# VHH binders against SET domain-containing protein 9 (SETD9): the designs that were tried, part 9

Target 1, 299 residues: SET domain-containing protein 9 (SETD9), of Homo sapiens (Human) (q8ne22)
Amino acid sequence: MPGRLLRGLWQRWRRYKYRFVPWIALNLSHNPRTLRYVPEESKDKVISDEDVLGTLLKVFQALFLNDFNKQSEILSMLPESVKSKYQDLLAVEHQGVKLLENRHQQQSTFKPEEILYKTLGFSVAQATSSLISAGKGVFVTKGLVPKGAVVSMYPGTVYQKYEPIFFQSIGNPFIFRCLDGVLIDGNDKGISKVVYRSCNGRDRLGPLKMSDSTWLTSEIHNPLAVGQYVNNCSNDRAANVCYQEFDVPAVFPIELKQYLPNIAYSYDKQSPLRCVVLVALRDINQGEELFSNYYTIVS
Short names: E, the ipSAE of ESMFold2; O, the ipSAE of OpenDDE; V2, 0.75 times the mean of E and O plus 0.25 times the DockQ between their complexes.

## First folded at step 2 (VHH)

Design d2b (from d02 with D31S S56D; framework vhh_enristomig; at its last look DockQ between E and O 0.02; V2 from the best seeds 0.00; counts 0 for: pae O 14.2 > 2, placed apart)
Fold by OpenDDE, look of step 2:
Structure d2b (fold): chain B 299 residues (1-299), chain A 120 residues (1-120)
Amino acid sequence: as target 1 above (299 residues)
Amino acid sequence: EVQLLESGGGEVQPGGSLRLSCAASGFTFSSYYISWYRQAPGKQREWVSTISSGGDTNYAESVKGRFTISRDNAKNTLYLQMSSLRAEDTAVYYCAKEVYDSTGWPFDYWGQGTLVTVKP
């Protein structure tokens, strides 16, 4: 009887090698490719914050426009200048489509993945990993990911270094640790899910959703919000993406916050919301699985 | 209880075609990703293909253009159409579904497999 339990634990341990858990660091000595070395903290970013912001805004705006008919309540709360902006954008899109297809104005809502492809030239999605017993992975489903592109976001509840995360961390392979000690719980199950939902409910401003909770469901509205399922690289499979921290600026459009897959645990409005994006380290072809290096060593 | 049962394996000549099936039960088939793996004699198990709930497909480079993964949600069945088979495709083929242990950790559940032998 004890042998079966130990075997089970060992099997689980093997699986953990391909998952993002803080304690995996203890085993990294055997897989040097899982480590990213950065000489300075300032050099940890592969792309600028401006580029990250630009990408996110581009994608989120596209999603917003795609779902424009569902955004009536949100639009009612926005200044006329903002409404006008979106109307103009829609008009341009329709003119472009009218030129191609005389057919009926049924604003065909596209799937989020399709919007991503149209916007960035590639799409990503969850699927079973190519790694044995690794569970989920993230793949480029369509198009080519260029080097330096934002390919995903790490969703989850954001904890400051001083905030308690003990219960949420137990057996949780989806705790991401930022360089400054900020933690992101990317688990879509159990207590983590409950906490995220609670915070999401807390922060809701009437019809304005201040974060995306759909990443917790099978119907994801933000197709980038799958970063928690990106597996770690191995000696056999080099990392093709890296993690990059991003603080959401205060000027972030309120109507687009509904697509942010992160929420702060504490109601402290004074701190910028921390997000983590995954950035391509090279061109990534269609069909390739994303692999990250879980740990960055700053020398 | 999750059950996966592969079938359709057999002997085929090089250049031939074969269609594998995986009957799934014990879960909402249409809601899950499902994959094919294979294990050749003396080799490690390797990933072959995955299909999402939405029908998105991925393939290993070694089978791209030759294999087609598909699913029939109404029948709870996964398929692998194999064409232009090669000797190197000889393996036991497994279907796999992601499951979760008591801790919520995901892992793949495997069927018993079906043997495909490509020989002259």
Scores: ipSAE 0.000, ipTM 0.224, lowest interface PAE 14.2, mean pLDDT 83
Fold by ESMFold2, look of step 2:
Structure d2b (fold): chain B 299 residues (1-299), chain A 120 residues (1-120)
Amino acid sequence: as target 1 above (299 residues)
Amino acid sequence: EVQLLESGGGEVQPGGSLRLSCAASGFTFSSYYISWYRQAPGKQREWVSTISSGGDTNYAESVKGRFTISRDNAKNTLYLQMSSLRAEDTAVYYCAKEVYDSTGWPFDYWGQGTLVTVKP
């Protein structure tokens, strides 16, 4: 039975070699990392995980239906129970879409930021920060953000405790440190970009994408995925959002995973995918820039 | 025991054609989605094409119009007809039994691969 044993060992090696081929293992004992500070006024969770999940599912479903004509390849691959859900939603939407098609010959798609506005009552986008020398920031572009709303997501590759991040962490101000030591690399450039894209390709299930890679491009499909550009508060700019950690549940709709802007560096079947959302600490008016109580120690 | 055996690789000139085969055993072939993936030297594995149990086909943008996936359920065999081959198509090609679940975990079952080399 040696052939079966060798095949099993080869399959394990094949699965793991893509995780290690682009890296040289180095000593990690003094790797610089971002430290998170959560003062009493900015508690870790403002809203429940169920409310976070509900908001994400509502937004992601709206984004999916907005691009429905582009989802036919994905729909053909889904189990019938999942397809019947969208057939029901399609029947309601087609009644409206069919009338528009006959009247104006349009099967138009709204921009993702418009979908966000229609779904949550507000929209956000990156733009030049109001802080001198801060570069980019994130602004409320339409509507009013109520206290407790999920306003953004922190994108990036997710590293479990003790996973090798040395090359990606060197001089990288976009590393978010979770309370339990999980790291999220939100850098959309350089080695960080390459690693995210590699993991995204690794986890792709046929035509189904298991994460959103468009946050790395100029054409973002998930408009929430701009959280890496939210600047820290200062004495000139009080915090109006906080970061909240969220683990994606195992039963998350597979066709909506294409909008999750996070992907695990190494897949551990026992560990859920960590996401980080930004939650409003107060009502935030149109035109305001977002500022967080995230204190980063970068060396 | 699920087994997948790829064959049909070799060297071809640019613009040439090859037909890859994948012999399957150990499962009800006609009930599953089967895919082709490829891995070029020094690169991550990438998806090429999928055929559903009902015969619906999907292709990566890089191969649309040049590659055709098909299956013969009576022979438990998957095929990939490759035409208009380019140097960028040089890779080891793998067939894989699609595992679809809510977690999105990738395949546990694929073959040993067959090498395709496109030389000028």
Scores: ipSAE 0.000, ipTM 0.306, lowest interface PAE 12.5, mean pLDDT 76
ESMFold2 (binder alone), look of step 2: mean pLDDT 79; pTM 0.792

Design d2v (framework vhh_vobarilizumab_d1; at its last look DockQ between E and O 0.01; V2 from the best seeds 0.00; counts 0 for: pae E 17.9 > 2, placed apart)
Fold by ESMFold2, look of step 2:
Structure d2v (fold): chain B 299 residues (1-299), chain A 120 residues (1-120)
Amino acid sequence: as target 1 above (299 residues)
Amino acid sequence: EVQLVESGGGLVQPGGSLRLSCAASGFTFSDYYMAWYRQAPGKGRELVAGISSGGSTSYADSVKGRFTISRDNAKNTLYLQMNSLRPEDTAVYYCAKEVYDSTGWPFDYWGQGTLVTVSS
């Protein structure tokens, strides 16, 4: 009986989780609910899903190759055609070095932010915002961001419209609402952090990580996963990025899923994983802070 | 239908040995990565050892040098030879068929598990 019992238990758990939908009743008296949402004028996509996918694959592949010496367990699970792809890519990158054994003895030589720069021609990072009251913001630290570039990803646990979000939504400024009602909880603290880690552990299959949990730490592996700290535009600070929704396609390489900073709350194999990227609305110079065009609703 | 049937678990003293077997049917065994996982009470599932279709092996650090994974493609059987057993090896051990496909989601093919208890 391979795994049927585990599937049955998971399906019961998924239905049981919906019984915990008293979120509206639990905290109306203490903390007003806050939501971020995309304005209606931003619903059209600036770039194609194919361009988003191509960018993510390019960055994630570069991150994978940079850390190749630690990927041996994952590689052992991949078809030989996929392993050959990475061996060929390493040969080109490292001037035809064919003995990958030496790479397993060496640590990664580049920080993730440097990989982003080498791959896309720019890098971003969080730092103290130029807005005195805002705390953190996200800046272009190196290079020039061209109009239409994917500059960041909004991390967090993804909730479908009908799914409970408790406890996590109360007083939480990092809730992002997609146009179809899907929610992303980008809070890296408290219950939100615990829920994300629990879902990450649930979906992990041996050495295969089905999402990135390092955005919850000080040492992030995906340097794009800082979008929750991009501040709102205002009359004094025009938006230079917009949000764009992206569903992860079925063909997404399994070995690269370790860099996706999103994970579904329920274990539903019929729905694609929703991600949200931030896309440049104009050329953005080195040193500029990112500002998005969205509203924060305080209820 | 894919079937994975584990056997060989039991009670053993520290320092002892056990050999786990997994009889596989319903698929071309020789074409697939196979693995042993374990789950101790109150812990998450962890990979113990894996073996590729080409015979390459990998081991968790905690078992390296003590456990040996092997496969017999003629008998459609996966093995785990467990030597120098320790109390921390106490767990339910699962045989697993892991696949990579174009959907990016592994098939959920685990056996029922076999209990290994190491105590004195």
Scores: ipSAE 0.000, ipTM 0.156, lowest interface PAE 17.9, mean pLDDT 75
Fold by OpenDDE, look of step 2:
Structure d2v (fold): chain B 299 residues (1-299), chain A 120 residues (1-120)
Amino acid sequence: as target 1 above (299 residues)
Amino acid sequence: EVQLVESGGGLVQPGGSLRLSCAASGFTFSDYYMAWYRQAPGKGRELVAGISSGGSTSYADSVKGRFTISRDNAKNTLYLQMNSLRPEDTAVYYCAKEVYDSTGWPFDYWGQGTLVTVSS
């Protein structure tokens, strides 16, 4: 009798994608709403890659402009055309503000969360989950999240299917498994943190940061980089977001890479960087907690 | 068990008004996009109006300006205020909620419907 249960669990496990939380799998029978079914043809995409890219670029550019005074070293490495672009954008922004607020040009740096709100019409942040045993959760702090919006990114070290992740996986509830077997370690502690930092240091090009490591700290620069704390839906709380894989294009602006919360474990110039975004399945109100399906079954 | 129970249908004269209600149970009503559909005799089911969990509304062009969808989350009730009714509005009206369990995309559960007849 125990053997059939184990076989059933094993078979189910093979079908499960995304978060690798063995203890949750044991409780799946009690929470059917925690499963997401995706047809093979959809490739588990709710919005287009172009829309994802557009959103990320919009947010990252806004962050860059907000912190423009801190970007002098990076700017010095950029072509004049790119510098001019940002100068023009700043000029427009200042003109718009002057017209509206007659307020003194103190280039007030806004908090990343505020930039997110200004850019997308909503903000998200970590807080104590409404689920008693869940610890941290992610909430809409301001505004309204529209259906189809990118609401978060799953940060972490990206491992190819063939790359060893054994030690990092032990007791790690923050391992995300992509449909193709790529793994993302979103743990901000222990060996996972060390590995991410090491890789981040490795890939740094002088003043150019090629990834964001601030998600490992209390002072995050990319306010979207909190996706690892999005909790699983329950029978009582339906999923309001889903995971979607995104490969960063090769033409991604180098000055904006500093906001990418993902880094490849191995330096492979030929493989695009895998990111995972969370996309809203419905409108989400201010104050609501984000819930996703940890397990997706491809049918 | 998810239950959607429509009410408020009936016979009304052209130009009249009717308010439909849908009582929802068996799920967290506030978490879902809700919608009204209708099916006229010999026609397919069509979207009439939708309302997101956040209160954003959408309408079919045929009912825009005449119908108003609303929700009371405290009462787990969806409403459709129908004004300036026309004979072409005659249909069975269905309440629907979106669910996310099947395809990764929202799909709808339906009530039994309530008949609205607009006739002189």
Scores: ipSAE 0.006, ipTM 0.315, lowest interface PAE 9.9, mean pLDDT 83
ESMFold2 (binder alone), look of step 2: mean pLDDT 81; pTM 0.811

Design d2z (framework vhh_7zox_3; at its last look DockQ between E and O 0.02; V2 from the best seeds 0.00; counts 0 for: pae E 15.6 > 2, placed apart)
Fold by ESMFold2, look of step 2:
Structure d2z (fold): chain B 299 residues (1-299), chain A 120 residues (1-120)
Amino acid sequence: as target 1 above (299 residues)
Amino acid sequence: DVQLVESGGGLVQPGGSLRLSCVASGFTFSDYYMGWVRQAPGKGLEWVSDISSGGSTGYADSVKGRFAISRDNAKNTLYLQMNRLKPEDTAVYYCAKEVYDSTGWPFDYAGQGTQVTVSS
């Protein structure tokens, strides 16, 4: 690639570092236990649960079809009407079984981020934040995000109110607190990672996965599952997404649960699985970083 | 593909020194600004230092006068000399490459980082 360094980007990086040093010092000088919460004025839903569900089903079905050649065992466990639905969808969107027989697999399938773009008209990915104190962030990498679009999901193990999260909550900046006290541990490292994988294995039914564990890896299958890296808004960066809670309905297609980046800590089936999506508050242009109206409280 | 491999971390007493290294591949090292960022337990990422292709350096206030960034363009290697280390410097240290595109992203980082622990 022709190489020149953009002086403006370097100068913006340096400028940000000095404005956030007091924030870093404040976090270091207080009790390091922190929780994230949604501000009161941001509790209202931007879009309906039906619209959230519709978007997730659309994306998850596209991801399933893209990986269809590896879904054989799962398909064998599904009713014939469901299998026929996917075969029909594959025939309309892509060449049928004949392409799988005669083509190189890399040319027959797309990366999940490309599927997201083809499905929603935009894609997102994590990268180093434009804020010096924030670490990773999430950016719109391609396309335009319209107001009200589901842009991302907050992954992690879901704890009902008063369930044991001790140990993982100590010094864990990825704890998301829902309005009703449900907690989501979105940390992809350490004991949090081990707990999620254990719950994922516990709930798996043969070839049927009840949750997505790939958000813990470098090759994520659900490209929406990067919400734990969306940074809070600040004086310099107004929020452009909000968090919206979503309970997975009982009728959710079992073959698509493999893309839900959440799993309940308890083996208790009395409550629906809580997910959290991020919804665009305005149109968001290609290249913009996502910032939430969610605030971190230093406890 | 861009690859950044950090090394040189370890356990050190307060007041001690460590030298971090980052070996870069997959891009023309000498064309890019390079930097170090760190993540303390339970905290967000903190920018530590950067160095331009021409050798101009910048430092976070918390490390200025104690840390020194340098680069060896012939060896595709970035360094961070850390002196007079404090317990507050305990973190995973990541090597960062400036993103050379039009989107406004300031730095990438890759790899697992290198752990620096400052304690008795």
Scores: ipSAE 0.000, ipTM 0.124, lowest interface PAE 15.6, mean pLDDT 74
Fold by OpenDDE, look of step 2:
Structure d2z (fold): chain B 299 residues (1-299), chain A 120 residues (1-120)
Amino acid sequence: as target 1 above (299 residues)
Amino acid sequence: DVQLVESGGGLVQPGGSLRLSCVASGFTFSDYYMGWVRQAPGKGLEWVSDISSGGSTGYADSVKGRFAISRDNAKNTLYLQMNRLKPEDTAVYYCAKEVYDSTGWPFDYAGQGTQVTVSS
């Protein structure tokens, strides 16, 4: 009889919902649609890095502007040219609103989900999955997601292949493995949460947050940071999104880093911060749940 | 088939030392993170130490400075040197393989464990 530990591990495996669990591998043999085949030449890129960056910058900038009144400390640390840029953007936005609503200057702060909708034409949020016993899922709550759109980000602590992650990985259904072996721990509970917060605190530069920790809470600032809850496709429900790796460029605006839902485990990383985005494989309608492939085969 | 076989456990007095070994088979040992976990009587599974494919090590606070994890890839063997043992270290120690391989397929395995008892 397998020892108590093995039984426990087996039980935990049954709870795994996401990438790279033994039971998933066993189930994949029975569900061929859960496999994504990617040609070697494509390197698992559905859209360009430039498009990913453009989308993220657009969303993050919109979020920043929406919360502009809360950004005073950050703004004080920024060059005048950058401040002026945002002031100009605000002025344009206000002029546009004035033209449309003739109503008073109350800087109405919108919910992040609303900002997402205004910016990209759709919104996403976590909710109870349509899959039995799957727990949480991610849905298009408003609008139409066009094919090729970034629909979410996989949040979490980023580990290099040479960095230890054993403890965090045991019984953790939220570990994401990149093609090159980089791991992202997207668990918002337990030791994973503690580690992420610790790293986030470590990397903070005064008022400048260098990563988003709000994805660990009920009040998320980056509405895209829900990718860890995207469930795997099935034979009955085809994948409508895929994972794509993205390295944050060194020239990424420092004031917008506060919306990046990823942090490197190691401080002295010469390597760029790895993010993983989810990209729509087709048009996705309002009300649809997002489904991804748990395993990608590069051939 | 993946196999992990632990050895080296036993009875030791407080302040004593033990060296655990784990022999792995059925997979490319050098490609995986390996670690030790333990379970004390009436307690849950506790992480002790891990070592990456690159040789990076981690330790629980409770064992830091006393335990040392190492690996010999040529022998497919994982080690845990335990020094300055305390009664609180009494547990079944398990060798464990992390879930990720070079191909991206995840499997998590643990051995049958070896008993470590620290008592006067």
Scores: ipSAE 0.000, ipTM 0.261, lowest interface PAE 11.7, mean pLDDT 82
ESMFold2 (binder alone), look of step 2: mean pLDDT 81; pTM 0.817

## First folded at step 4 (VHH)

Design m01 (from d2a with N58Y E98Q T103L; framework vhh_enristomig)
Fold by ESMFold2-Fast, scan of step 4:
Structure m01 (fold): chain B 299 residues (1-299), chain A 120 residues (1-120)
Amino acid sequence: as target 1 above (299 residues)
Amino acid sequence: EVQLLESGGGEVQPGGSLRLSCAASGFTFSRYYISWYRQAPGKQREWVSTISSGGSTYYAESVKGRFTISRDNAKNTLYLQMSSLRAEDTAVYYCAKQVYDSLGWPFDYWGQGTLVTVKP
């Protein structure tokens, strides 16, 4: 509005104000808290919670079955109601142990990215961003991502709004702020990594893990767990994904919880586990980098 | 309440064609993935095809190239165009949307189904 030069600076200032900034940095300097701004068109969920859940269950079930030789050991420790779902496969596995002549079949399990491709028609992975000096980005490595697809998940430790996150927030660009004040710390290094692993060890049921910790390693089991590396949109790079918050239902299959890349910082019986998915705003082709429309405003 | 009503089934000779329809109500149709499943006598229900809210389509290998799923969001209607029908395509065809029960368990809500019989 005021002059050509000032209008350009105003648009850059507005973009800066809508970029995510850790709330603790603002609190420590006695500045007003950062409020996450969501454009009106993004306030409605792009897809239903049912579609999110269905997608996650489809992918996680395929990952479970791909690794069934190892998962069958865990099933022996679970209730009969869970084991009965896989009874036919358990019978085949018992016979398979006696037929060790086919060792080649043991070595031909699919990689997680290939399971994602077979399940949803695409795969994604982290790589060096197309943005100069941005570091990592996330790319569609195979297939086509259709509009409305769950394309990624934001991994990390989930903090309720009353929970302290002081040291983990220092110099950490991977803290996602939910609309209700819940935070997800997706940093794969330092204190954040130690905290996630500690929580993962706390919540396990014997050999059964209640969350995926492999996103912290070079051997990622859930190929969706790369959302923290998705870069924000800019004037030159339009958004093609948006963030959608999702609460895991209490009746989520216990044997599939090991693929959820999120864990609560503290035990809270009243709060469901918060996850965040990235949903495609348009069809995304092989080779394209993902860019989000996440906005944060300084009040 | 979610309602799904399938139609268009019938008897057809091998190599023939049929178009199934599913009329949906009780939810915002345009925002959801909708699927077709089928169940042959004495067999488990199997997935046939899915269409996303954005119009992207997915097919079981057994029907790929022979069946085409489509949607009309203005009419809240899902379609399955079936061609080159085979005896093994004989089944009750169900339109399905995922819903939650009172305990939060996800399940597919099915319509009443429509019978397709391919007579050899």
Scores: ipSAE 0.000, ipTM 0.137, lowest interface PAE 18.1, mean pLDDT 76

Design m02 (from d2a with T50Y G54S N58Y T103S; framework vhh_enristomig)
Fold by ESMFold2-Fast, scan of step 4:
Structure m02 (fold): chain B 299 residues (1-299), chain A 120 residues (1-120)
Amino acid sequence: as target 1 above (299 residues)
Amino acid sequence: EVQLLESGGGEVQPGGSLRLSCAASGFTFSRYYISWYRQAPGKQREWVSYISSSGSTYYAESVKGRFTISRDNAKNTLYLQMSSLRAEDTAVYYCAKEVYDSSGWPFDYWGQGTLVTVKP
């Protein structure tokens, strides 16, 4: 249930029932994936869902532990089996507070980008693109990205194919189109930003957040959530990453959902949350910019 | 080894009620949270509800206000009281305990399931 402003906008949109035609028309010649027919039986996957899940759990667990001073408060609301995983750390933290005689929360030990480096062997970040007209790009800032690594995630609000996305689609180059017609709006500005924040507030379980909204700010918690700034390949710049769709399994740890940079537009929670990861097509060295193709991997 | 055995499913009219039970063994029931999941034909499993060791309860939005989870630690039994049932509640309902394998991957240990059919 969005706020009054978004609810009014949604009701107007439902009344007129546009079919994304303005967005398709505006972006058709510049979006190869929109122009390409992909057979129904083909798969847009380079690595297994298990490899994607393993990588996300490893990174998110490390982020959770890095911010444990703050996260320990959330644990009081979580099931005993979740708390028992962290029982030793809770005991150490309680002893630390007593020894230091300090009741104030301390700052996180490491920056998110440093945690990424410690867990995966590389870091990525957005910066000014090497392309003169592209604005932002994403670079490997430290380490080596091995072929097959999850290197970033495409953040944003997830729209099912039947859900209208009219005003958000106008002049918006950050809408990713999935094979099944699901759209992800990764725009960090304007109405797209308002929609994501509204949905994020809607889905919280008390103080526990079910998605990451910090990718909308200058201080990101999930350092992978920069995928919308990866530029498309060209004749001068070969693709070194590709997009892969991933559905979050129901079994995903509840305490780690706060790091997922995606949220469903509708309250229809019956379907798994769609995410999109970017996967390395080759080893990528420190200092290199990431370039994607919009072409589906069919083998 | 963990064992979970669901019962109480059956056919019910729209607006009706059912009470599901899950008999647990092979672990210290009182010290763990236990969940209910469901799977409708042709769909993925979805989380329905869980209850903590202390009795704190949490619900999926689709069932909030209609379903009530509870536990009896003396009997090692989990319950799901379902009311105001709808056609979309038709599913196999599973009792589940979350565990982690040796690689740190979370998975649920499931019972056999109990079928709930809301007859149109």
Scores: ipSAE 0.000, ipTM 0.104, lowest interface PAE 18.8, mean pLDDT 76

Design m03 (from d2a with N58Y E98R T103I; framework vhh_enristomig)
Fold by ESMFold2-Fast, scan of step 4:
Structure m03 (fold): chain B 299 residues (1-299), chain A 120 residues (1-120)
Amino acid sequence: as target 1 above (299 residues)
Amino acid sequence: EVQLLESGGGEVQPGGSLRLSCAASGFTFSRYYISWYRQAPGKQREWVSTISSGGSTYYAESVKGRFTISRDNAKNTLYLQMSSLRAEDTAVYYCAKRVYDSIGWPFDYWGQGTLVTVKP
């Protein structure tokens, strides 16, 4: 019956309304390539781009050093100066262990969540939401998140404002819209998953991966890559994080790109890669769930 | 150009107190994590304390409960309030801002340091 069909569309629209812009679903019958985007007024970012970059580099270097033995092919492609710096950092870490008089003779590779905790003073992970009907959520699992910290990244395929997003947009609540009309498809299932994996394979430079694809699996290498599972704020749950856009600079270290959970749909590299981070609006304690305010731009 | 200038060091007796200051310029102070480090004669530089842009504070175990880090964003100034000073706290104290170079390596901008001497 028509009433049932309309009710189904209304339920889909209600889901998009609470997470993303509903015009994505409403414009399925129109050519997305010709959709005119009018930029919204830009407000100030919560933290600087330098703070975002500094945090990402710090975390990614720690992940790289933790898996150093698995990076031998990548290391062989790097300039000797870069390779020497990694070797020097390993020597410093070994000296630190000795200074702590750690008498354990066996070293095991740390889990990514443990590296995040050692690096930033906190860790985050996805789990069942505290909201009875919400499914997944993201929690601070260890430590303290200080106000202004980068706590998460929004993973997924990045579409420029004129690029088609056809079937991926149907019933997909994980499409994030940036202020300039760039879209990020963070859906871990179906055609969205296939598209991300295809782009990841396209952009490989021999042993160098240009993006992280592990957020599509149960074994996440970048523990920040859980941002699409952060639930929206409500009357019962105040926002404690907000979204902030970040463009990866051209000088970003090539060996660390394997930890970026984003990839451009188009191979055209004229535009910088768009990422989206979630930034803490207050200090967040261990055990707290993250809640975002998607509809409010924070200045 | 990033500039950091420490002050407030001096001679003090065991159990005494000092307040160190670090005047920062050349960057948007309010948006960065800023740290205190120290270096005693014949030892490596060791981390003492960090304060986040949001005001969250972190301390080395050796100074926890005795030292308090704080910031004044209006004055672009970082502080270290030191109490219950011990002979082993004798060191040159440095204010540090961490940055990442073009190949992604961390390095710190350092001030010239301020000497703290705890007399026996």
Scores: ipSAE 0.000, ipTM 0.143, lowest interface PAE 16.9, mean pLDDT 77

